# VHH binders against q84jc2: the designs that were tried, part 82

Target 1, 232 residues: q84jc2
Amino acid sequence: MSKMRNLVEEKFLEFYESWVIQLELYLHQLLIAHNNNTMSETELRHLISKLTTHHKAYYTAKWAAIREDVLAFFGSVWLNPLENACSWLTGWKPSMVFRMVDRLRKSRVVLVEAQVKKLEELRVKTKFDEQKIEREMERYQVAMADRKMVELARLGCHVGGESVMVVEAAVRGLSMGLEKMVKAADCVRLKTLKGILDILTPPQCVEFLAAAATFQVQLRRWGNRRHYVTHS
Short names: E, the ipSAE of ESMFold2; O, the ipSAE of OpenDDE; V2, 0.75 times the mean of E and O plus 0.25 times the DockQ between their complexes.

## First folded at step 5 (VHH)

Design k53 (framework vhh_6qgx_2; at its last look DockQ between E and O 0.73; V2 from the best seeds 0.00; counts 0 for: pae E 12.9 > 2)
Fold by OpenDDE, look of step 5:
Structure k53 (fold): chain B 232 residues (1-232), chain A 125 residues (1-125)
Amino acid sequence: as target 1 above (232 residues)
Amino acid sequence: QVQLVESGGGLVQAGGSLRLSCAASGFTFSDYYMAWFRRAPGKEREFVAAITSKGYSTFYTDSVKGRFTISRDHAKNTVSLQMNSLRPEDTAVYYCAAWSPTYELFIDSSGYDYWGQGTRVTVSA
């Protein structure tokens, strides 16, 4: 049986598909900027601003949606299985972006010592923040299993009447906790991204953003080919 | 059989307007994003505009923003490109394309599932 989608899933699916299209357009611009080296610093900054604004728009939409149904994001129907498998608390792993930075360093990008130091500091901080969130999530998950899930299971055996209302209330309680965790994770993502962009020069930012966008788009492409196309 | 048939091209003076149309058949129109591309002489095919499957969102290359408008009609299975304030640099063969978001990349012309044969637009100075 095909999975039925709720209203939140449907709305966000449409949003995300549109958002990805725009991201791809920006990626094209980033690649042009990166390869041509004819753009002024002002122009590069403007392009960077467009991308950052675009990402902010995603989280704005996400946070609006998770207020309605955070659970939708733990089984994101707008993502393919590969994308979902690579997700950490409904998004990209913050510490992952430092691998992209490392890749830049191995390329033609030259980072000054001061930048390297700042990036390392940010890496450590990001990892620390991730670990804190993971610990909290683990605690939350254990707590759910010990009490709330048992209650839900018990109440779920009785369909109808007041029992349904109680179950819904319980699920809402659980969802609020999950929402908190997701928001915390998103904050780390945004802080990490901002931190990196603040350290890098405009040309370096463009290259970084291009790499990040490429990875995201390619991951989606690979996953789609793997799961939506039948091949021999 | 899948078909995309463009129309509406022609010769126009700078500052003029044209409306391109693309008639789609042979596939579920409402499931596909529709886009316009163009290929100028001596240049590669480039993205111009796109519209989502249900028409809720549109996207444009920067050079045409404010001048071009993409729209679609589900009843007629058509996508249109209203081009205003045309410039000589807009001279190109314009192509209609259809893309399924579930598989290919939008910015890569090779990622579109279906293409029209194109309609020529010439803008004179």
Scores: ipSAE 0.013, ipTM 0.303, lowest interface PAE 8.4, mean pLDDT 85
Fold by ESMFold2, look of step 5:
Order: structure tokens, then C-alpha cells, then sequence
Structure k53 (fold): chain B 232 residues (1-232), chain A 125 residues (1-125)
């Protein structure tokens, strides 16, 4: 396929740059809220709602874009190589978010036993959903490899529009299957995020969201700096 | 030599409006994000507003959202800040800044490549 950016990649690059800038602005607000005990519960809940809405907006834009070209999200031009290397089905593995929860338990944040039990139950459910997606992904890869091998064998025997149409149909089938799997993974990501925020208190949610945003921003900055230094 | 030159500051009564302008030269304006920062007496420089290099997205600190509008004009290499419903708390020196979009937090003033000298805005009660 082409190495040049297409329209989907150009539009999503622009979107993602703006989305990350807004995330950085929210991170600043989260850090202020984390370090300042004078904010009301209403103010904290409003900030948490802004972060939740911001993450939902990312997936809304992503799902529109993958409808047009899901393959653009595998090795994305808007991510640095380190960010791309950390991708599992075009995003963070859903269960990785529990590393942030584990850090909260080892910090000043005190989780009551009922919260810990609910978080453990959510972690198990998240891992189960991940494994279901992994099994589906493996089945798609096997099915596509088998179908692709048959179609490539036929292509070796024919030259013409029929061979091109068979290859195009195979690519279309792969894209539809990948879109379904990517959306399923994104739904697990959103469900897990919402589940964590429902279990945590507002101050705990602010600390969790700050940790997650800090990691995401730092991974982008470190990956860009490392790449720049390596090429300088 | 890069230059960012602010204009449009002055004295205004609370509830009034001002339009700040920043003329840019010496760099490829359309490749840079543009921002406004302000420094109130006795305070650190704080982020006010930013606009992406193509102008499709704008960002504001909460205290000015709905009252201030940032815009840019690629033909004139100018970024503007329309300030409505001004309050005494908006009194500050306002700075124009330019930022390459790849490497630093845009609200961290230390990450900006170029800065103007500032224009004074005084809002009386």
C-alpha cells in the first residue's frame, strides 16, 4: 500500500494533536486539584466529567475514522514509535490501567476494603473481556491467513479484473473484521475506565486521572525526545 | 530575526472590551501554534488562550472561557485576542507566544519557542 498519508490519516493527525493539547490542559487542572484540598466536591465532579467526556470524544472521532480506514490505526502516523510499540489493538491494553490503581493503593490514597474488592472484581472482568477479544483476534488471523492463501494461489493462476476483485474482497473482509475487533477493544477500555471512576471517590478519581494523563503525556514526550536524540 | 509584537492594550472600565493583536515575523507562521499568556502584578505568567497552527481548534483557561476569543489570520501573520466583559482580575501584561507542536506542554511557559515583549491591559472597577 502507500507510504504517503491519506485523507483519513491527515484528518486524524490534526484531531489527535488538538486532543492531546486539551488533555495536557486538563492534566494541569488535575494536578492543581490533587495538590489543593480547597476544591468542593462539585468542582471535582465537574473536572472528572470533563475528563470522561474528553476520552469519549476521542473514541467518537476514532470510530468515525476507522469506518473509513481501520488500518491507519495500526502503526499510526500521529504517534511516535514508542507509543506505537505500546499498542494492543490500536490502544492501551485495558488491564494496564490497573497499574495506576495499584500506585494509588501504595500512595497516600486510602482505599476501603469494599473498594478494593470491587476493583479486584473489575480487574478480573476486564482480563476476561481481553482474553475473549484475543481469542477472536486469533480466529480472525487464522481465517484471514487461510482465505488469503487460497486467494493468492488463485491469483498465481490468473491475471485480470477477477483476480483484483478477489483481492479487494479479501482486503474488505479483513478491514471489517479488524474494525469490529478494534471497537470491541475500545468498548472494554471505556467500560473499565467508567467502572474505576464509579468505584473511586471524587478525590481518588482526580488522583487516578492525573496519574493516567501524566503517564500518557510523559510517554509521548519521552518517545519524541528519544527519537530526536537518536537522530541528532 | 523572529519578532512577535503585541498591540491593543490600554485602560478600560470593567465590563468593557479590548482587542489585542500580535504581528509575527521571522518564522513560518502557519507551522506554529500561537498563544496568549498574562502576568498580573505579583504573580507568575499564566496561560490564557491558544490556537492551533491551522486555526481549527482553540483552547482557553477556565476563567476567560466564553469571554475571550483567540483567532489568527494567515494572510497578515497575525494572532488576535478579543477580550469581552473585562474584569479587574484581567489586569495584566499580555504576551504573545509561538510554540512548535511536537515536544513540550503548551501551557508550560518554558516550552514556548518565541515570546513578545507584552502589552499592558488595565481594567478599572
Amino acid sequence: as target 1 above (232 residues)
Amino acid sequence: QVQLVESGGGLVQAGGSLRLSCAASGFTFSDYYMAWFRRAPGKEREFVAAITSKGYSTFYTDSVKGRFTISRDHAKNTVSLQMNSLRPEDTAVYYCAAWSPTYELFIDSSGYDYWGQGTRVTVSA
Scores: ipSAE 0.000, ipTM 0.334, lowest interface PAE 12.9, mean pLDDT 79
Fold by ESMFold2-Fast, scan of step 7:
Structure k53 (fold): chain B 232 residues (1-232), chain A 125 residues (1-125)
Amino acid sequence: as target 1 above (232 residues)
Amino acid sequence: QVQLVESGGGLVQAGGSLRLSCAASGFTFSDYYMAWFRRAPGKEREFVAAITSKGYSTFYTDSVKGRFTISRDHAKNTVSLQMNSLRPEDTAVYYCAAWSPTYELFIDSSGYDYWGQGTRVTVSA
């Protein structure tokens, strides 16, 4: 009854549901490919490219949307509470994908020593980039708090139309800074995904992408089921 | 009484076309995603095509992409599947199904609320 969506939220909610359904269709193709040892390397690479194109399409749509309203991506209405709880700067935490990579070592697919070394180097680099963004976000949050506190103190002393303009300018500045941070985080996500796929063989890429898609889809479905049972 | 009734199946030669229709009754059609599944002899049901409740997005399995087109008509409570450039491997019983967002996967046939009885499509070489 109190939940009113703006146009950006409504449009992205419809986009995201469609994007997830298409991810489920690609997951089905990945599972068939994983269980079918007759697919050529060319066929596997084509399937992998469809998945990478699909993920890039998500970021194209996301960046267009955050240009209009970045705050819609903090506590997103198109994500259930479980998905929102697992979010780091409006998306998946880059270092978490290496947990999925670790599962490949425990499967029937064996990683060679050279791949293990490259994946560990990538994990270290990804964690470094992730921590750099976390430090930048912390600095941004401190700066926002200082500016807000000064502004609130100033508004407490005066009443006038000029105060409305100052508040609007501060909110605009906050949004622009957050947009920059979100895009930086998304660049780390895309770089990490590409790095992993460049290290893995095509069959290993299929298994990795299937694991990642399964986790994303099941997390959404599990959260929707839990929310329904708990709140209805 | 909820019903999904398929029509338009038949025998057609390779390279030909068929249009399948599904008439829905007994539920609020506009609230549901509509999908087509098929079952070839000796195989389980597989996903073919789907359309969102508002009709703004469509989904296809790779083998039919570019050849099949799904559409819906809210005024007539129908969903249609236009099948072009048909191949012998398209031979199957085609089923209309209705899906509402739940914890089940969209491609998992067991997660669908309502099913039609099916219409047979045979594509000769």
Scores: ipSAE 0.234, ipTM 0.666, lowest interface PAE 4.5, mean pLDDT 83
ESMFold2 (binder alone), look of step 5: mean pLDDT 84; pTM 0.853

Design r60 (framework vhh_8fcz_2; at its last look DockQ between E and O 0.31; V2 from the best seeds 0.00; counts 0 for: pae E 6.8 > 2, grease 27.4 > 24.2, SAP .766 > .668)
Fold by OpenDDE, look of step 5:
Structure r60 (fold): chain B 232 residues (1-232), chain A 125 residues (1-125)
Amino acid sequence: as target 1 above (232 residues)
Amino acid sequence: QVQLVESGGGLVQPGGSLRLSCAASGFTFSDYAMNWVRQPPGKGLEWVSGISGSGGSTTYADSVEGRFTIIRDNDKKMVYLQMTSLKTEDTAVYYCARLSYKLWYLTGSEYFDYEGQGTQVTVSS
């Protein structure tokens, strides 16, 4: 059964397709840079900046879109099922990036003690922030069985007149709460990413970003192979 | 299986030009960034140039910047290296190399997971 997409879904789908294409190009640059031991620190920093700017652009677009329809991001029609399954509150789980760093440490990245300590501190903080958000989300989800939601359930989706207003009000209330949660989660993502990049050296940043981008691109590829997704 | 086959090498005078070609097979060519690397006599392998899967991004070693141009044809599954203003120090065996995307997954993985047999470029008066 084909799902009729709303305007927000359509617009963001188009945006995301373009964004992912650009991400892949940046990934190639990162990997090439990683292979080029002669690149200057300035050049590496510039590349890092391009990637961070690219990610900021994503969140800018996302936040604009969620103001219109946050529910679109809980369906995320622009993602395949595998990508969706790996999503935490409409994005990557912040604590996941520390696992990536750990993996890199086991392979090529050598961290000094001071970096390790800082990363651990950041890990603890990130985990705390995640848990806080999760608790709030749980509370919110439990609280959804309130009068408004009960009324929404009672009325159903095929209603008219005053009933439509009640349903709309209920959905708005729900959406506002969800928007807050999503924004909170995104803030933790951005803070975590910034924190990691501040701890790592430019070469390490490039490798980390390459690993992260690789994971994202591969996840999408794997998912698309398993489930054909048409984004046009 | 993945195959890369270089061609186009030869003897050229300083200041001359040469175009290297690499034919790729056995994989989705456009999904991978391709690179040229070279090994000068008595020296280790050095990176020369890279190009993204789509061809939209290119980069060069400082030693060849402005003189070499990397391009690719995804329809033909070819990558090229146009070399101009060749110098004696450009003498090397040139290899076409596929960029690995497995840095995160593999411990001690190579930067390039595949490379060809190489083609000899000799710049001499």
Scores: ipSAE 0.156, ipTM 0.585, lowest interface PAE 2.3, mean pLDDT 88
Fold by ESMFold2, look of step 5:
Structure r60 (fold): chain B 232 residues (1-232), chain A 125 residues (1-125)
Amino acid sequence: as target 1 above (232 residues)
Amino acid sequence: QVQLVESGGGLVQPGGSLRLSCAASGFTFSDYAMNWVRQPPGKGLEWVSGISGSGGSTTYADSVEGRFTIIRDNDKKMVYLQMTSLKTEDTAVYYCARLSYKLWYLTGSEYFDYEGQGTQVTVSS
């Protein structure tokens, strides 16, 4: 299970650790803001903006790193095994966020019918976008298994510089395709997040962002404990 | 038994300094981010500052940034709030708190597991 890390992986591991720690601290601010009856709508929107900026910063750093080595993100050394196992195109499946909304509706937030209707429309749109990406990924996988690619890969063994150049070009093309698919998935994640925050009221947005951050922090803590148990 | 005990409050003039202490016991202290929250007279709770479990990251409310410093000592299981340039607006009961984020979103429970009894800070001329 030991792997040699390259510079891209090492740098992103350091970024991710800091990013999750900061997310946890923002979580504390969100929870206090929610329990304060005197917090203005402007103050709530400012807090919500800090969280959305934090999430955008994650994707900004991720996309820069993907440009250098997209394959590092399909088995990331900075994620524990549980986090990696839950990954769909290097992140949570975009529509999974609606499970959090559903759980909050059962226990903490009351949504009016107009909000419920808009959330269902967004859920359908999100699932449609997911299925489109899944179909594109399947087509890409089939194309990569195409006879031409198999032929080129087989001919790369023990043939001069031309064979190496052909194999390198094929690998470069695969990486570019994967980068495109990962960015498409991330764009759906961001669009869905923005859509939810537009539908919810500011206090409801605080509840949602706090629950999502709590889940992510808990998943990392729980997965790290599981990892240590299975290795010790 | 989880226990948080705040101390170090008192009466201070504007512009003065004060250091609050919180002694923690009954849990793996370094695993948890710790917070200072305060309750000014006649108002609800305000978050003041937070510090990560390792102490590597800190955050502050806008109203105290640059004046307050949160510090932790994981060996002694202590968290501190070093306050300087105190203002009358800083008058409040100060609590240290451990966040419990495991179940609150499933049950509607409060987000803090444990907080101390608080320590009074009064800034008055």
Scores: ipSAE 0.079, ipTM 0.560, lowest interface PAE 6.8, mean pLDDT 77
ESMFold2 (binder alone), look of step 5: mean pLDDT 82; pTM 0.831

Design r61 (framework vhh_8fcz_2; at its last look DockQ between E and O 0.09; V2 from the best seeds 0.00; counts 0 for: pae O 7.6 > 2, placed apart)
Fold by ESMFold2, look of step 5:
Structure r61 (fold): chain B 232 residues (1-232), chain A 125 residues (1-125)
Amino acid sequence: as target 1 above (232 residues)
Amino acid sequence: QVQLVESGGGLVQPGGSLRLSCAASGFTFSDYAMNWVRQPPGKGLEWVSGISGSGGSTTYADSVEGRFTIIRDNDKKMVYLQMTSLKTEDTAVYYCARPSYELWYLTGSEYFDYEGQGTQVTVSS
């Protein structure tokens, strides 16, 4: 087994490090915005737009990278072990974000009944979509286990042209299926994010985006400390 | 004991330039992103600019983009704000600020846990 990173992993590591650092800087702007009594709705919408554009840039880069090497996103070299352990299909779990909304509701924001109803509908839809993806992922996990057995057989037997072609075709098929599943999961993430931002008012959106960015930034910082301890 | 000390403010004509400084002590400076925020007369705090711990990434509020430059020197534990083409709207007390990195939405704390005393910038003809 090689520990060397391929070109896709190197390029995305560089991108992701920059992207998270930029997210932290946007977080600081969000935090000042939610404390500012004189910031207009137009100014808040502008800032929200900057954050949504930043998130879209992440998925644009990710989808380009998974087209080249989807397996790099399972146990990614650019994430620390804590970040990898918290991943659901290469990213944050859509249904868990509603716990953040619930926490903000108890501590910082007041939601009207119409918003609560819409958020409940979105939560149910998100969980439903999530469960469908989980069932399909179970099928791919079984196929991956079978693929490992085929790879072991190939290594222990004489290499023939037809045997190599069958294994290579199976690997390509699994990779294409995994790419489809990762994109499906990302679509649920984007739909959930957009849905929440459409339901919340601009000040509430700023609170939510700040909480989400705080969690992601701090998860990376906490995990990097644990990583150093584990390797020391 | 964390301290942030701003300096370099003053009275300047529109179109003029100033360089603000912030001296940091009492913490591992390079571990923290740093920010400039300002408070115009009679208004709340406005975010101006931020810089990553390494200094490799910066961001600016739309109102100052292209006119202000944030710089840090991790060896001297300093952060600077180079201001040019100053406008009367830039009149404010300017503070440098350190993030807390707490989960504020769980604890009820604020994300910025330390700011300096501030330095006054007045842009007036």
Scores: ipSAE 0.290, ipTM 0.683, lowest interface PAE 4.3, mean pLDDT 81
Fold by OpenDDE, look of step 5:
Structure r61 (fold): chain B 232 residues (1-232), chain A 125 residues (1-125)
Amino acid sequence: as target 1 above (232 residues)
Amino acid sequence: QVQLVESGGGLVQPGGSLRLSCAASGFTFSDYAMNWVRQPPGKGLEWVSGISGSGGSTTYADSVEGRFTIIRDNDKKMVYLQMTSLKTEDTAVYYCARPSYELWYLTGSEYFDYEGQGTQVTVSS
């Protein structure tokens, strides 16, 4: 459905479109690197660094945007419905990457026992962090049905001066909570990503990052084919 | 446009040798691993061998390990499959295949986004 986009949505849409294009370019490089056994460790690390920097840039932009309008990210007009359906608190679910690693391990990536152990530890920690955030998010969601929020809903049906102010105040309060949760989730994402990259060898990192980027890019492509999305 | 053209197939007796060739065009050849796959009569497509873009790494199906050798020439944009000690079960249409990395990473399975017309290899006494 076409809807009027606010300024934050428009700006981030533009950013994200460019960001994804760059991601695809990096994906190509990752695939080349994966396919080129002559690349030095230094070269691989450099490529990994570029990707990590790219991801950091995303979160930098995201965090700036959510300060203005966190609710924009719960609609995420820059994503197609499939992408949104796969989103956990406005992004990828951290625990998902472990399944990705498992899949790679079963097919192409050979991990030593020490790596497996570390990954399992990280998985447990990540899951714990996810659950903690989910519980907190649930608390916020349940709170939306409290008396104050019910009044918000009632007042929201009418456009009036005082009513609008009350609604806006309530939305701001909710937004602050949501912003906190989104940031917390992002921190878990970043921590998890870092953890995985610290465990894997540079070639394995390239493999993993390629898989992750591929998933992201293909999900977008699949979603766009299924649901026509008009981007600026 | 991506093109793969296989050649070198034929009829050979068990224990014989063949060398298959694949000419690639329409893409940056060295950026892609290349694979040989085959389709035996009445069977599905099966992976035979792969070689990395640089040529530094090669892999083989268990059924052909030690008998087949995959090599590539990036300057000529060619990939080859040297087959030795051929068996009747090696009878198949052989295809040169470019891997789809995207699908591979997503599914964990080997997929190919492009194949040639294939070349028939028949091993018979």
Scores: ipSAE 0.017, ipTM 0.318, lowest interface PAE 7.6, mean pLDDT 86
ESMFold2 (binder alone), look of step 5: mean pLDDT 83; pTM 0.855

Design r62 (framework vhh_8fcz_2; at its last look DockQ between E and O 0.41; V2 from the best seeds 0.00; counts 0 for: pae E 3.5 > 2, grease 27.2 > 24.2, SAP .728 > .668)
Fold by OpenDDE, look of step 5:
Structure r62 (fold): chain B 232 residues (1-232), chain A 125 residues (1-125)
Amino acid sequence: as target 1 above (232 residues)
Amino acid sequence: QVQLVESGGGLVQPGGSLRLSCAASGFTFSDYAMNWVRQPPGKGLEWVSGISGSGGSTTYADSVEGRFTIIRDNDKKMVYLQMTSLKTEDTAVYYCARLSYELWYLTGSEYFDYEGQGTQVTVSS
């Protein structure tokens, strides 16, 4: 079924397509950096900084967009079904990155004991934060069965007058709650990412970021092959 | 099957210019970032330049920045390396290489899944 996209969806779709293209460029650079054993720490840090800045730009744009229509992100039309299936509260699940680190450890990344300890602490904290957000989200989901939401379901979009006002109020209330949860989740993502990058050495950061970016890019590619998605 | 065929190498004097070409076949060309790598005599393989699948972004090794230009033609499935202000240290066999994110994802250590046969570039007075 063809869905008519709203303005927020259209704008963010355009943004995201450009953002992903840039991400692929950075991924390219990360792999080259990883392959180049002669790069200085300063150069590596600069590359890491570019990536972090790029991610910050995403959230800046996202937060601007969710202020207008947070619901757009719960049916993200710019993502394929596979990407959406892997999404937790409109993005990647923070705890997932620790699995990536574990995978790297098992392959070629050697972490010292102090790093391992710090990562474990961060893992525990991240998990705690995730659970807290999930509990709050559940509260909102259950609250959808309140009087206002029941009225929304009963009246639908084809009712005029006062009924429309009630529906709009209900949607606004829900949206505000969802926006809060999405922002909270994003904060955990950013905090977790920062935490990991603070623990890892610059070369390790490059490997980690390369792995993360690769996963994201490949997930999109895999999903697009399985489900034809046009974003134009 | 995937094929990469380099051409354009030769003998040139210092300060001269040379344009390398790489013809690609057997895959969706625009889906892959393409790279030039080189192997100087007695040295290991070193990365020279890369270009994104769309051609919208390029990157260069410090040693060639400002002197080399990588471009691609997705319609013709070609990637080029325009080399200017050539130096004796640029002498090497140059290879066209396809960057594979999938290979990286699977191995965590390999980046290029295909390379051509190479073309010799010799810079000498």
Scores: ipSAE 0.358, ipTM 0.727, lowest interface PAE 1.3, mean pLDDT 90
Fold by ESMFold2, look of step 5:
Structure r62 (fold): chain B 232 residues (1-232), chain A 125 residues (1-125)
Amino acid sequence: as target 1 above (232 residues)
Amino acid sequence: QVQLVESGGGLVQPGGSLRLSCAASGFTFSDYAMNWVRQPPGKGLEWVSGISGSGGSTTYADSVEGRFTIIRDNDKKMVYLQMTSLKTEDTAVYYCARLSYELWYLTGSEYFDYEGQGTQVTVSS
């Protein structure tokens, strides 16, 4: 039956549903633009700017919501099970986009030597940042496990206001740490996206943004189609 | 089996109005966003406007924003383009399109499907 949702989850569900619908409409504009050679460089840059602004709006809303309830973003109610299963630290894995660039390079775009060199440098930096976040998360999880052992011992000995306060403090500490890690991951995502768009020409940027949006929309469609088959 | 039939084009003076219609069949219409695209004389296809499957969200090309309105009727499987303040630059064949965008970047497949000859809009004099 319907799951009870808190205010943060309800607000972000409404935002996300609208945000994805708008992304799909921008995707349609990108698809026409990339194959028809009907747009000037200025027009392409404006379209790229609309997509970049749309992505920034997502993170603006996400960071506001995370401040209130970061745990809502681990197994989010606004994502279908397939989307949640594909998440890395509440979003797409930064290094994944280089697989997409590689596939585009193989089949659809030609990159000059200078672009290839810059993309490889960015790939290495992105992997380094990604691994740094993974190490920080591991360190954080170990520290929280130790803290939980102390909490458990105290809960076993104290039934009252002190025990509740200790549990509340531990939950707040976990949330603050997770909030920092999620924001760090999001910063790597934004930095990687900006880096790619700075290296690619405007037509290549349109192709990349179209591929990325297609993947996101298709992941949602595939996950929802499984839902239809189950209920239909 | 998918069929899109455009109508409602014609000759109009600058500043005039026109309403295009598109009848859809052969697919679950409400599941798909619909688009209007146009082909000006001697030029490639240009995206004009899109509307979500539910009709709750719309987008427009910069060149037509504020002048054109896209509308859909899911019960009748129709999509419309209400055009006002028409300019000579709006002269084109207008096509109604459903986009098919599987993982096109992996396969090189076509990214949208439009069926029909379109409807001619001519803004002259």
Scores: ipSAE 0.325, ipTM 0.739, lowest interface PAE 3.5, mean pLDDT 80
ESMFold2 (binder alone), look of step 5: mean pLDDT 81; pTM 0.827

